VH-VL binders against Counting factor-associated protein A (cfaA). Designs and how they scored, part 2

Target 1, 212 residues: Counting factor-associated protein A (cfaA), of Dictyostelium discoideum (Social amoeba) (q54z64)
Amino acid sequence: QFISIQKYDFSGNCKNSSDSASSFEASSESAAICMQNDLLSGIVTNEGVCLIFNEVPTTFIISTKGDYIVRSIYDINDNNCQGGIIENKAIEIDECFVECADDYHGSTYLFSTETSLNYPSNTFMEISYNGECDGQWKTSFNYLQYYIVNKCNVAHEIETHTFSVGCNSTSSWVSEYAGEVCTVEPTVTTSYPIVDNCGDLDNSNFIDYCNI

## First folded at step 16 (VH-VL; from h4 with heavy chain A105P)

Design j1
Fold by OpenDDE, look of step 16:
Structure j1 (fold): chain C 212 residues (1-212), chain A 124 residues (1-124), chain B 112 residues (1-112)
Amino acid sequence: as target 1 above (212 residues)
Amino acid sequence: QVQLVESGGGVVRPGRSLRLSCAASGFTFSSYGINWVRQAPGKGLEWVAIISYDGSNTDYRDSVKGRFTISRDDSKNTLYLQMNSLRTEDTAVYYCARGYSTIFPLRYKGMDVWGLGTTVTVSS
Amino acid sequence: DIVMTQSPLSLSVTPGEPASISCRSSQSLLYDWGYRYLDWYLQKPGHSPQLLIYKGSNRASGVPDRFSGSGSGTEYTLKISRVEAEDVGVYYCMQALQTPYTFGQGTKLEIK
């Protein structure tokens, strides 16, 4: 099974958090509440894969009954999740929760489990995997991150700018906007090559893909 | 072997022009954004300019805008920095450094390759 | 522009002892999914800068595991668990969140 984490545009209020945006709080009882906001990005990962989530090394495991996900948080210096678990927390599946960076900024998340690898269309995708870049990522990936194309994205909403992502078969681009909302002309647009061959990049275990 | 080699440095008077080159080898040059970073004598590092992989996007520090132009020739695996209207404060060792910033978490790997630098001295 | 402030500016360490360098940014370097766009570079005497850590905590290729990066928000730290003679040089933090990229003042590490 795969664990799918969807990040939606933030709405609502947050509690004061001095915990470096690492606090989660349930904010809704159904996935539908999350979906009333724009999907911005997502992660699909395998169980037990060590990934950086909200600045901390984290693994996710599906409960035996499949009724919740266990998030294990490791030491901030334990980037490989090899040390002791600092905290375990249960995350409700198919329910919305808010992660707050401060009183006015946060992100809305939705966790789900899937038997098949699914990701939305019109995305820029980054795939992390171990081994050689042989194109067989679907069966050997650690996790993938995707970004919705042509949507206004805010990272933790604590920055002074927003961005949108564009994508074609050969390049991706990021348009940056001043302010918290993509309502004005971009201040800058930067393009990036799509990397199909990991051999072109030193020490890269990733593949880029435009799902258009 | 992956490497960058800068050239074109020299001594010039204020107001003059100089063109720096950075020759790349050992990797697919056209797949990377490249930076210029300089270091004044006895001072810290200053980012100067960046050019995207295809040259479609460039950016500069404010102090060199309108005076410096970053460009690239992929057929020659060479990066350039045209420096016009040079000032004494432009005196520095100039490094080219591989690495292109991105908001995409997996793509960014820092400036992982640096040249040996070329010295530019602007003196009256 | 994002202002990067390092501390201390100089550090003298006995070989085998740990070292710690702090870097503060004028604004948060957090970005998507909690990644931190903070790099650490080392410039050894008479050499070009070299990458040590990228995105806050990832060691570059060939970098010994005695080097580690941590931090969040606006506060970051480079740690060397056991300083060696070869670690002498000037360390720079750099934000890569947005252009212009900006470096800290540098921290000169010397051996006692």
Scores: ipSAE 0.435, ipTM 0.837, lowest interface PAE 1.3, mean pLDDT 86
Fold by ESMFold2, look of step 18:
Structure j1 (fold): chain C 212 residues (1-212), chain A 124 residues (1-124), chain B 112 residues (1-112)
Amino acid sequence: as target 1 above (212 residues)
Amino acid sequence: QVQLVESGGGVVRPGRSLRLSCAASGFTFSSYGINWVRQAPGKGLEWVAIISYDGSNTDYRDSVKGRFTISRDDSKNTLYLQMNSLRTEDTAVYYCARGYSTIFPLRYKGMDVWGLGTTVTVSS
Amino acid sequence: DIVMTQSPLSLSVTPGEPASISCRSSQSLLYDWGYRYLDWYLQKPGHSPQLLIYKGSNRASGVPDRFSGSGSGTEYTLKISRVEAEDVGVYYCMQALQTPYTFGQGTKLEIK
């Protein structure tokens, strides 16, 4: 099985009624609340794969009975997740939760499991391999991260700068915007080649794919 | 092996122009963005400019905008920096450095290849 | 422009002892999904700069595991667990979050 992590547009309120307004806690809500907003990006991963989630090296494993997902957090320097686990957290499957940056800003996530590899249409994807790329990414990858094309994303944890992602068969690009929503005209657009063959760029451990 | 080699440095008077070149070998030049970074005598590193892999995007530090132009010729595997209206403050060793500028986490690995540098001296 | 402030600006270390260099940014270097756009470079005497650490904690190819990067947000640290003679030089942090990319002032490491 695969673990799917979907990031939705944030519309919640992270304000804490305690006298410490700078303190924010993740909250858990039903999946229906996440899915009322736009899907912006996501990760699909195999179990036990080391990746960066919320700044720290992390692995995800589906529980023995499939009831929940275990997130294991590793030391910030443990980019291969080979050291000791600092913390384990249980994540409810198909439950929406919010990670707050401040009173009115955060990220909204939905964790699920899948028996087959699935990812949305109209996406730009980066696919990670463990070891050398073998050219058959769908059957041998570690994880992939995707962005929905032409959706407005927050560039920083604070929604003062935004970006959108586009791609075609030869190029990908990131358009950056001033302000909390993407406007008609970006301030900067940066283009990149699609790396869809492991031999194109220094025998790298990744491949790009434009799923249009 | 993977290599970047700068050339075109020299001594010039203020207000003059100079063109730096950066010759690339051992990798697919047309697939990378390239930066210019400089270092004034006895000072730290200072980013100067970047050009995207296809030449469609450029950006510069404010102190050189309108005076410097970064460009590339992929048929020659060569990056250029045209430096006009040179000032004494532009005196530095100039490095070219390979690297993507991207939010795509798997593609970005910093400025992983640097040239040996070429010296530009602007003096009267 | 994002201002990068390094501390200390110089240090002398006995061979085999640890060293630690701090870097602070004027704004968060976190991007979407928590990626950290902070790199570390070493310029050895008489040489061009070389990449040590990218995206906060990733060691570049060929960099010994005695080098480690940590930190998040606006505070980052480069550590050398056991300093060797070949580690002498000037260390720079750099933010790669947005142009103009900016370096810290540099930290000169010497063997005593």
Scores: ipSAE 0.516, ipTM 0.802, lowest interface PAE 2.1, mean pLDDT 83

## First folded at step 18 (VH-VL)

Design k1 (from j1 with light chain L30K K55L)
Fold by OpenDDE, fold request of step 20:
Structure k1 (fold): chain C 212 residues (1-212), chain A 124 residues (1-124), chain B 112 residues (1-112)
Amino acid sequence: as target 1 above (212 residues)
Amino acid sequence: QVQLVESGGGVVRPGRSLRLSCAASGFTFSSYGINWVRQAPGKGLEWVAIISYDGSNTDYRDSVKGRFTISRDDSKNTLYLQMNSLRTEDTAVYYCARGYSTIFPLRYKGMDVWGLGTTVTVSS
Amino acid sequence: DIVMTQSPLSLSVTPGEPASISCRSSQSLKYDWGYRYLDWYLQKPGHSPQLLIYLGSNRASGVPDRFSGSGSGTEYTLKISRVEAEDVGVYYCMQALQTPYTFGQGTKLEIK
């Protein structure tokens, strides 16, 4: 099984200024709170993969019964998730979480599980594989991160920055905007080739994939 | 075998021009953004300019805008920095550094390859 | 511009002992999904800078595992678990959240 973390656009207000920037709280309401907004991006990962999630080393594992996800948080200095677990948190399947950046800005995350690896449609994604760049390295799926193409991503920590992503079979591009809207002329559009970065990092080999 | 080699440095008077070159080898040059970073004598590092993989996007530090132009010739695997109206404060070792001209999380991987640097001295 | 402040500016360490360098940014370097746009570079004496850590905690290829980067928000740390003679040089943090990219003042690491 795979763990899916979907990031949706945020609507509404955050509860308390004291909760800003570091809050990652489950919504009292169901997945509907997340799904009422546009899907922006996401991660699909194998169980136990060490991810820097919300600035901390984290692994996600599906419970034995498959009824919830266990998020294990490691020491901030344990980037490989090899040390002791600092905290375990249970995440209900299809539970929606809110992360507040400030009183009026945040992100919503939906956690779910998938029985098979599905590559999201209309996305630009980076896929990480384990192992050396040999003839079969792509069989060892690690995780993928994707962005929905042509969706507006707001950088909550940078009030003057938003971006959208597009791609085709040969290239990807990022359009950056000033402010919190993507409907105006971009400040800059940067294009990139679709590349395979296998071998650049130890046990962290990447490829780009445009799924249009 | 991945390598960047700067050239073109020299001693010039204020107001003069220089063009620096950065020759790339050992990798697909056209797939990467490239930066110029400089270091004044006895000082720290200072980012100067960046160019995207295809040259479609460039950016500069304010102090060099209008005076410096970053460009690339992928057919020659070469990066350039045209420096006009040079000032004494432009005196530095200039490094070219492979990187990514984006804040997009799926692309950024730091400045992972640096040249040996070329020295530019602007003195009256 | 984002101001990067390193501390200490100089550090003398006995070989085998750990070292820690702090880097503070004038604003948070957290970005989408919590990516932290903070790099660490080392410039050894008489050499060009080299990448140690990117995006806060990712060790660059060829960098020994005794180097580690961590941090969040505006506070970041480079740690060397066991300092070796070859670790001598000036360490720089750099924010890559927005242009102009800005470096810290540098931290000179020497061996006692």
Scores: ipSAE 0.844, ipTM 0.935, lowest interface PAE 0.6, mean pLDDT 91
Fold by OpenDDE, look of step 18:
Structure k1 (fold): chain C 212 residues (1-212), chain A 124 residues (1-124), chain B 112 residues (1-112)
Amino acid sequence: as target 1 above (212 residues)
Amino acid sequence: QVQLVESGGGVVRPGRSLRLSCAASGFTFSSYGINWVRQAPGKGLEWVAIISYDGSNTDYRDSVKGRFTISRDDSKNTLYLQMNSLRTEDTAVYYCARGYSTIFPLRYKGMDVWGLGTTVTVSS
Amino acid sequence: DIVMTQSPLSLSVTPGEPASISCRSSQSLKYDWGYRYLDWYLQKPGHSPQLLIYLGSNRASGVPDRFSGSGSGTEYTLKISRVEAEDVGVYYCMQALQTPYTFGQGTKLEIK
């Protein structure tokens, strides 16, 4: 199975959170609540894959009964998640979780499990896969990260900096804005190549897809 | 082997121009953004300019804007820095450094390849 | 511009002992999904700079595991668990969050 982490636009507040500075708390028991907001980006990953989540090396594993996800948090210096687990946290599946930056800014996440590898359309996607560098990432899939194309993302929750991602068959780009919303002309647009050949070390390959 | 080799440094008077080159080899040059970083004698590192993989995007530190121009010729695997209206404070060793500057973390690997540097001296 | 402040500016360490260098940014280097755009570079005497750590805690290829990067927000640390003679040089932190990229002042590491 795969673990899907969806990041939705933040529409609430964090005044009622126990720790508004660094909390990761469930805000609703219904997935429908956070799904009412725009999907911005997401991650799909195998179990046990070491990822950076909220600046911390983390692995996610589905519980034996499949009723929740176990987030294992590792030492901040353990970038490969090979040392001891610092903390385990249970994450309810199909519930909305909120990460608070301050009383009024944060991010909303939805965790789910999938039996097949699914990802949204209209996305720019980067895939990590192991093994032979042949672009056949589905056979050795590690994890992927995607951005919904042309959605407005907050670069930092407490900063007046937003960005949107676009792509075509040859390029991806990031448009950055000086405001809190992506409604004005971008201050800068940076283009990047679509990588269709892996070039990473230690068989940690990656490939890009513009899924339009 | 992956490498960058700077050239074009020299001694010039203030107000003069100089063009630096950075020759790349051992990797697909056209796939990478490239930076210029300089270091004044006995001082720290200072980022100067960046150019995207296809040359469509460039940026500069404020102190060189309007005077310096970063460019690239992918057919020659070469990066350039045209330096006009040179000032004494531009005196430094100039490094070119490969860096896939992106907000996509999967591809960000820092400035992982540096040249040996070329010395620019601006003095009256 | 983001201002990067390193401390200490110089450090003398006995071989085999640990070393720690701090880097402070004038604003948070956290970006979307929590990635930290902070790099560490080492310039050995008479050599070009070389990448040690990228994205706060990722060791570059060939970098010994005695080097580690940590931190969040505006506070970052480079640690060397056991300093060796070959570790002598000037260490720089650099924010890669936005242009202009800015370096710390550098920390000169010497062996006692």
Scores: ipSAE 0.682, ipTM 0.894, lowest interface PAE 0.9, mean pLDDT 90
Fold by ESMFold2, fold request of step 20:
Structure k1 (fold): chain C 212 residues (1-212), chain A 124 residues (1-124), chain B 112 residues (1-112)
Amino acid sequence: as target 1 above (212 residues)
Amino acid sequence: QVQLVESGGGVVRPGRSLRLSCAASGFTFSSYGINWVRQAPGKGLEWVAIISYDGSNTDYRDSVKGRFTISRDDSKNTLYLQMNSLRTEDTAVYYCARGYSTIFPLRYKGMDVWGLGTTVTVSS
Amino acid sequence: DIVMTQSPLSLSVTPGEPASISCRSSQSLKYDWGYRYLDWYLQKPGHSPQLLIYLGSNRASGVPDRFSGSGSGTEYTLKISRVEAEDVGVYYCMQALQTPYTFGQGTKLEIK
């Protein structure tokens, strides 16, 4: 099975709520709204894969009964998740929730499980995979991260700067804006190559994919 | 082996020009953004310029804008820094360094390959 | 420009003892999904800089595990759990969030 983590336009209410990162019950509040048209970006991962999430080494697994997802947090310097787990947090499956930064700011997520590998169209993706760098990523991938093309994202939980992602068959780009919304000329646009096969990025097995 | 090798440094009077080269080998040069970073004698590191992998995006520190031009020739695996109107403040060791910012952590590994540097001295 | 401020600017450390270097940025270095765009570099005497840590806490290839990075937002720390003679040099933090990329002033580490 696969774990899908979707990030949406911020919604919900963090005022007078405890930090959702500190308890299961706080993280499961139903104040948030996750509408399909509000999807901005996401991660799809296999169970038990060590990745950096919320700044720390993390694994995600589906509970024994399939009722929820367990995120296990490791020491910030345990880059391969080989040490002891510092903290476990339970996440409700298919329930939109907010992880709060302060009373008025946070991130809106939806976690789900899937029996087959699914990801949205109209995205730019980067995919991590094992084995030979031969482009056969679907049979051995670790995780992928994607951005919906031409959607406005907030760079920080506290609104200061925004950005959007675009791509074509040869390039991707990130356009950054000085305001709360991506409605003015970008301040800067940074381009990146689309890598079809294993690049020389320091032993990384990865592939870029513009799914337009 | 993965290498970056700078050349073109020298001693020059203020107001003159120099062109630095950075030869890349052992990796797919066209897949990386490349930076110039300098270090004045006895001083810390100072970022100078960056060029994207396809050459379409460049940026510079303010003190060199309009005087320095970063460019690349992917057919020769070579990065260049054209330095015009040189000032004594431009005296430094110049390094080229492989790397670029991205919002995708799989591709971001910092400036993971550095050259040995080439010395530029601007004196009257 | 994002200003990077290191503390201390010099350290004298007894071999085998820990060391800690702080780096403060004038604005948050966090980006979407919480990625932290801060790197640490070491310049050994007579050498070019080498990458130690990227994205706040990831060790670069070949860097010993006695080096570790931590922090978030505007405050970051590089720690060396047991200082060795080969660790002598100048340590720099750098923000890679936006151009112009900027370095801290450097922290010179010496053995005493």
Scores: ipSAE 0.611, ipTM 0.826, lowest interface PAE 1.4, mean pLDDT 84
Fold by ESMFold2, look of step 18:
Structure k1 (fold): chain C 212 residues (1-212), chain A 124 residues (1-124), chain B 112 residues (1-112)
Amino acid sequence: as target 1 above (212 residues)
Amino acid sequence: QVQLVESGGGVVRPGRSLRLSCAASGFTFSSYGINWVRQAPGKGLEWVAIISYDGSNTDYRDSVKGRFTISRDDSKNTLYLQMNSLRTEDTAVYYCARGYSTIFPLRYKGMDVWGLGTTVTVSS
Amino acid sequence: DIVMTQSPLSLSVTPGEPASISCRSSQSLKYDWGYRYLDWYLQKPGHSPQLLIYLGSNRASGVPDRFSGSGSGTEYTLKISRVEAEDVGVYYCMQALQTPYTFGQGTKLEIK
């Protein structure tokens, strides 16, 4: 089984409203909406794979009964998740939630599980995998991370910089903008090759894939 | 064997030009961005310039903009730094260093390969 | 420009003892999904710089486990759990979030 983590456009307000007299309350319920057209990016991972999530080494495992996901948090210096678990957190499956950076900024997530590997179309993906360097990564992948192409992302949760990702069969690119929304004209666009980094300078393989 | 080797350093008078070269071997040069980093005598490291893998994007530190030009020739696996209107403040050891400018964490490995450096001295 | 400030600028350590170097940035170095674009480099006497840590906490290939990086936002730390004689040199943090890339002033580590 696989764990899918989807990140959505944040349009909520992270303030706890103290004004209960209003018929319009800024609550976590109103800020936790995961609309399909608001999907920006995501991760698909196998159980027990060590990855960085919210700045710390983390593994995810589906509970024995399959009714929630266990996030195990490791010491910041435990880059391979080989030390003891510092903390376990239960994550509700198929429930949209918000992680706040400040009163007006945050990230909106949806965790789900799948019996088969699935990922959205119109994405640029990077896949971490082990094994033979033959392009058949699905039997040995660790996790993959994707961006929906041509969607506006916030680069720094509390900064005024945004970016979008594009790709074709030979290249990917990132367009960066000096504002809170992606305008028509980026300040810079940087291109990257589509690569399979296997048997080169590091001990882990990765492959790029433009899923258009 | 992954390697970067700089050349073209020397002693020049202020206002003159030099062209530094960085020869790459042991890896697919055309797949990587490359940086120039310098170090003045007895001082710390200072980033100078970057060029993207395909040459389409360049950027420079402010103190060298308009005077220095970074370029690459992938058919020769060679990076260049054309340094015009040299000043005494440009005196340094110049390193080339392999690395991307990227938001994709699987690609980003820092500047993981450095050359040996070539010395530029600008003096009367 | 993002300003990087290291402390201490110099330290003298007995072999086998731990060492800790801090690095502060003038703005957050976090990017999307919480990736942290801060690297650590070591320049041994007479040598080119070498990468130790990238993205805040990842050890570069061949770097021993006694080196570790931590921190988030604007505050970062490099630790050496047990200093060896071969660790002598100048340590630099660098932000790789945006150009112009900028280094800290350097921290000179010496054996006493």
Scores: ipSAE 0.631, ipTM 0.838, lowest interface PAE 1.5, mean pLDDT 85

Design k1 (from j1 with light chain L30K K55L)
Fold by ESMFold2, fold request of step 20:
Structure k1 (fold): chain C 212 residues (1-212), chain A 124 residues (1-124), chain B 112 residues (1-112)
Amino acid sequence: as target 1 above (212 residues)
Amino acid sequence: QVQLVESGGGVVRPGRSLRLSCAASGFTFSSYGINWVRQAPGKGLEWVAIISYDGSNTDYRDSVKGRFTISRDDSKNTLYLQMNSLRTEDTAVYYCARGYSTIFPLRYKGMDVWGLGTTVTVSS
Amino acid sequence: DIVMTQSPLSLSVTPGEPASISCRSSQSLKYDWGYRYLDWYLQKPGHSPQLLIYLGSNRASGVPDRFSGSGSGTEYTLKISRVEAEDVGVYYCMQALQTPYTFGQGTKLEIK
């Protein structure tokens, strides 16, 4: 099985809670809304794969009955998740929630599970894989991260900058903006090649994919 | 295996020009952005310029804008820095280093490959 | 331009003891999904710089696990759990969030 982590446009504000100001709050009756049109980006991962989530090394596994996801948090220096687990957190499956940074800033997430590998169309993706450098990532897939093309993303939950991602068969690009919306001319647009990298220095493999 | 080799350094008078080269081998040069970084005698590291993989994006530190031009020739796996109107303040060891930041963390591994440097001395 | 401020600028350490170097940025280096665009480099005497840590906490290939990076936002730390003689040199932090990329002033590590 696979774990899907979807990040949505932040909708609403964190002032609706009388006890919430700048702290993350998880609630079963959250006002958060995860509509398909608001999907910005996501991660799809196999169970037990070590990846960085919210700045710390993390593994995700699905509970034995399949009714929640266990996030295991490791020391920030444990890049391979080989040390002891610092903390386990249960994550509700298919429940939209908000991680607040302050009254007006946060991120909206949805965790789900899938029996087969699935990811949205109209995305630029970067896929981590192991094994032979032959571009056949599905046989040795670890995780992938994607952005929906031409959507406005907030780069900093407290420091407001925005960006959008685009791609075609040969290139991807990121357009950056100095404000809270992507309506002004970008301050810079940076282009990158579509790459299949074979871990020149550290044996890490990744492949870029423009899924238009 | 993966290697960057600078050349073209030397001693020049203020106001003159110099062209640095950085020869790449052991990796797909056309897939990477490359930087120039310099270090004045007894001083710290100072980023100078960057060029994207296809040459379409360049940027420079303010003190060299309009005087320095970064370019690449992918058919020769070579990066260039054309330095015009040189000043004594440009005296440094110049390194080339591959790396180009992106929001896609799998692509960015820092400036992971550095050359040995080439020395530029600007003096009367 | 993002200003990078490093401390201490000089550090003298007994072999086998820990060392810690601080780096502060004039603005947050955190980006989407919490990625932190802060690298650490070591320049050994007479050598070109070498990458130690990228994206805040990832060790570059071949870097021993006694080197670790931590921090978020505007405050970052490089730690060496047990300093060895081969660790002498100048350590630099660098922000890679946006061009122009900028380095800290450097921290010179010496053995007592």
Scores: ipSAE 0.618, ipTM 0.831, lowest interface PAE 1.5, mean pLDDT 84
Fold by OpenDDE, fold request of step 20:
Structure k1 (fold): chain C 212 residues (1-212), chain A 124 residues (1-124), chain B 112 residues (1-112)
Amino acid sequence: as target 1 above (212 residues)
Amino acid sequence: QVQLVESGGGVVRPGRSLRLSCAASGFTFSSYGINWVRQAPGKGLEWVAIISYDGSNTDYRDSVKGRFTISRDDSKNTLYLQMNSLRTEDTAVYYCARGYSTIFPLRYKGMDVWGLGTTVTVSS
Amino acid sequence: DIVMTQSPLSLSVTPGEPASISCRSSQSLKYDWGYRYLDWYLQKPGHSPQLLIYLGSNRASGVPDRFSGSGSGTEYTLKISRVEAEDVGVYYCMQALQTPYTFGQGTKLEIK
């Protein structure tokens, strides 16, 4: 099974939360509420894969019954998730979660589980491998992270730094903006080569995929 | 065997021009963004400029904008820094350093390769 | 520009003892999903800078495990569990969140 983490555009309210500084709480709202906003990006991962989530090393595992996901949080220095678990949290499947940066800014996430690999079209993806890169990435990948092409993402909630991602067969690019919305000319655009094979770059254990 | 080698440093008078080169070997040069970083005598590190892998994007620190131009020739595996209207405060050891400017975490590996540096002295 | 502030600016350590260097940024270095764009570099005397840590806590290839990076938001720390003679030099933090990339003032580490 795969764990899917979808990041949606934020429209929540953190002002009334008990901890508005850095909370990660279930909104007790259905998936439908999250889906009222645009999907911006996401992660599809195998169970137990070490990810950076909210600045901390984290693994996700599906419960035995498949009714919730267990998030294990590791030490901030344990970027490989090899040490002891600092905290375990249960995450309800198909419910919206809100991460608050402050009273007015945050991010919304939707967690789900899937038996088959599913990812959106019109995306740029980075696909991480744990070990050998055999060219069959759909079956052998560690985790993948995708961005919906041309969607406006918030780089930093408080500073109102925004960005959008695009790609084609040869390159990907990121356009960054100084405003709250990606409507004006970008302050900077940076392009990157598409990595087709592991090892194309030094210490490269990932590939890119532009799904357009 | 991954290596960057700077050259072109020297002593020049203020207002003059100088062109630095950075020769790359041991890796696919055309796949990487490259930086120039300088260090004044007895001072700390100071980022100067960056160029994307295909040369389509460049950026500079404000103090060198309009005077310095970063460029690359992938056929020669060489990075350049054209320095015009040199000032005494431009005196420094200039390093080229490989590294992407990217928000993609799988790609970012810091400035992981540095040259030995080339010395630029601007003096009357 | 993002201002990077290191402390202390100088540190004298007995071999075998731990060392800790702090780096503060004028704004959060968290980006999007939560990666922290903070690097640590070491410049040994008479040598070019070398990468120690990238993205806050990832140790660069060939870097001994006695080096570790931690932190979040605007506060970051480089730790050396057991300082060795070869660790002498100037340590720099650098934010890679946005251009212009900016370095801390540097921390000079000496052996007692």
Scores: ipSAE 0.838, ipTM 0.933, lowest interface PAE 0.6, mean pLDDT 92

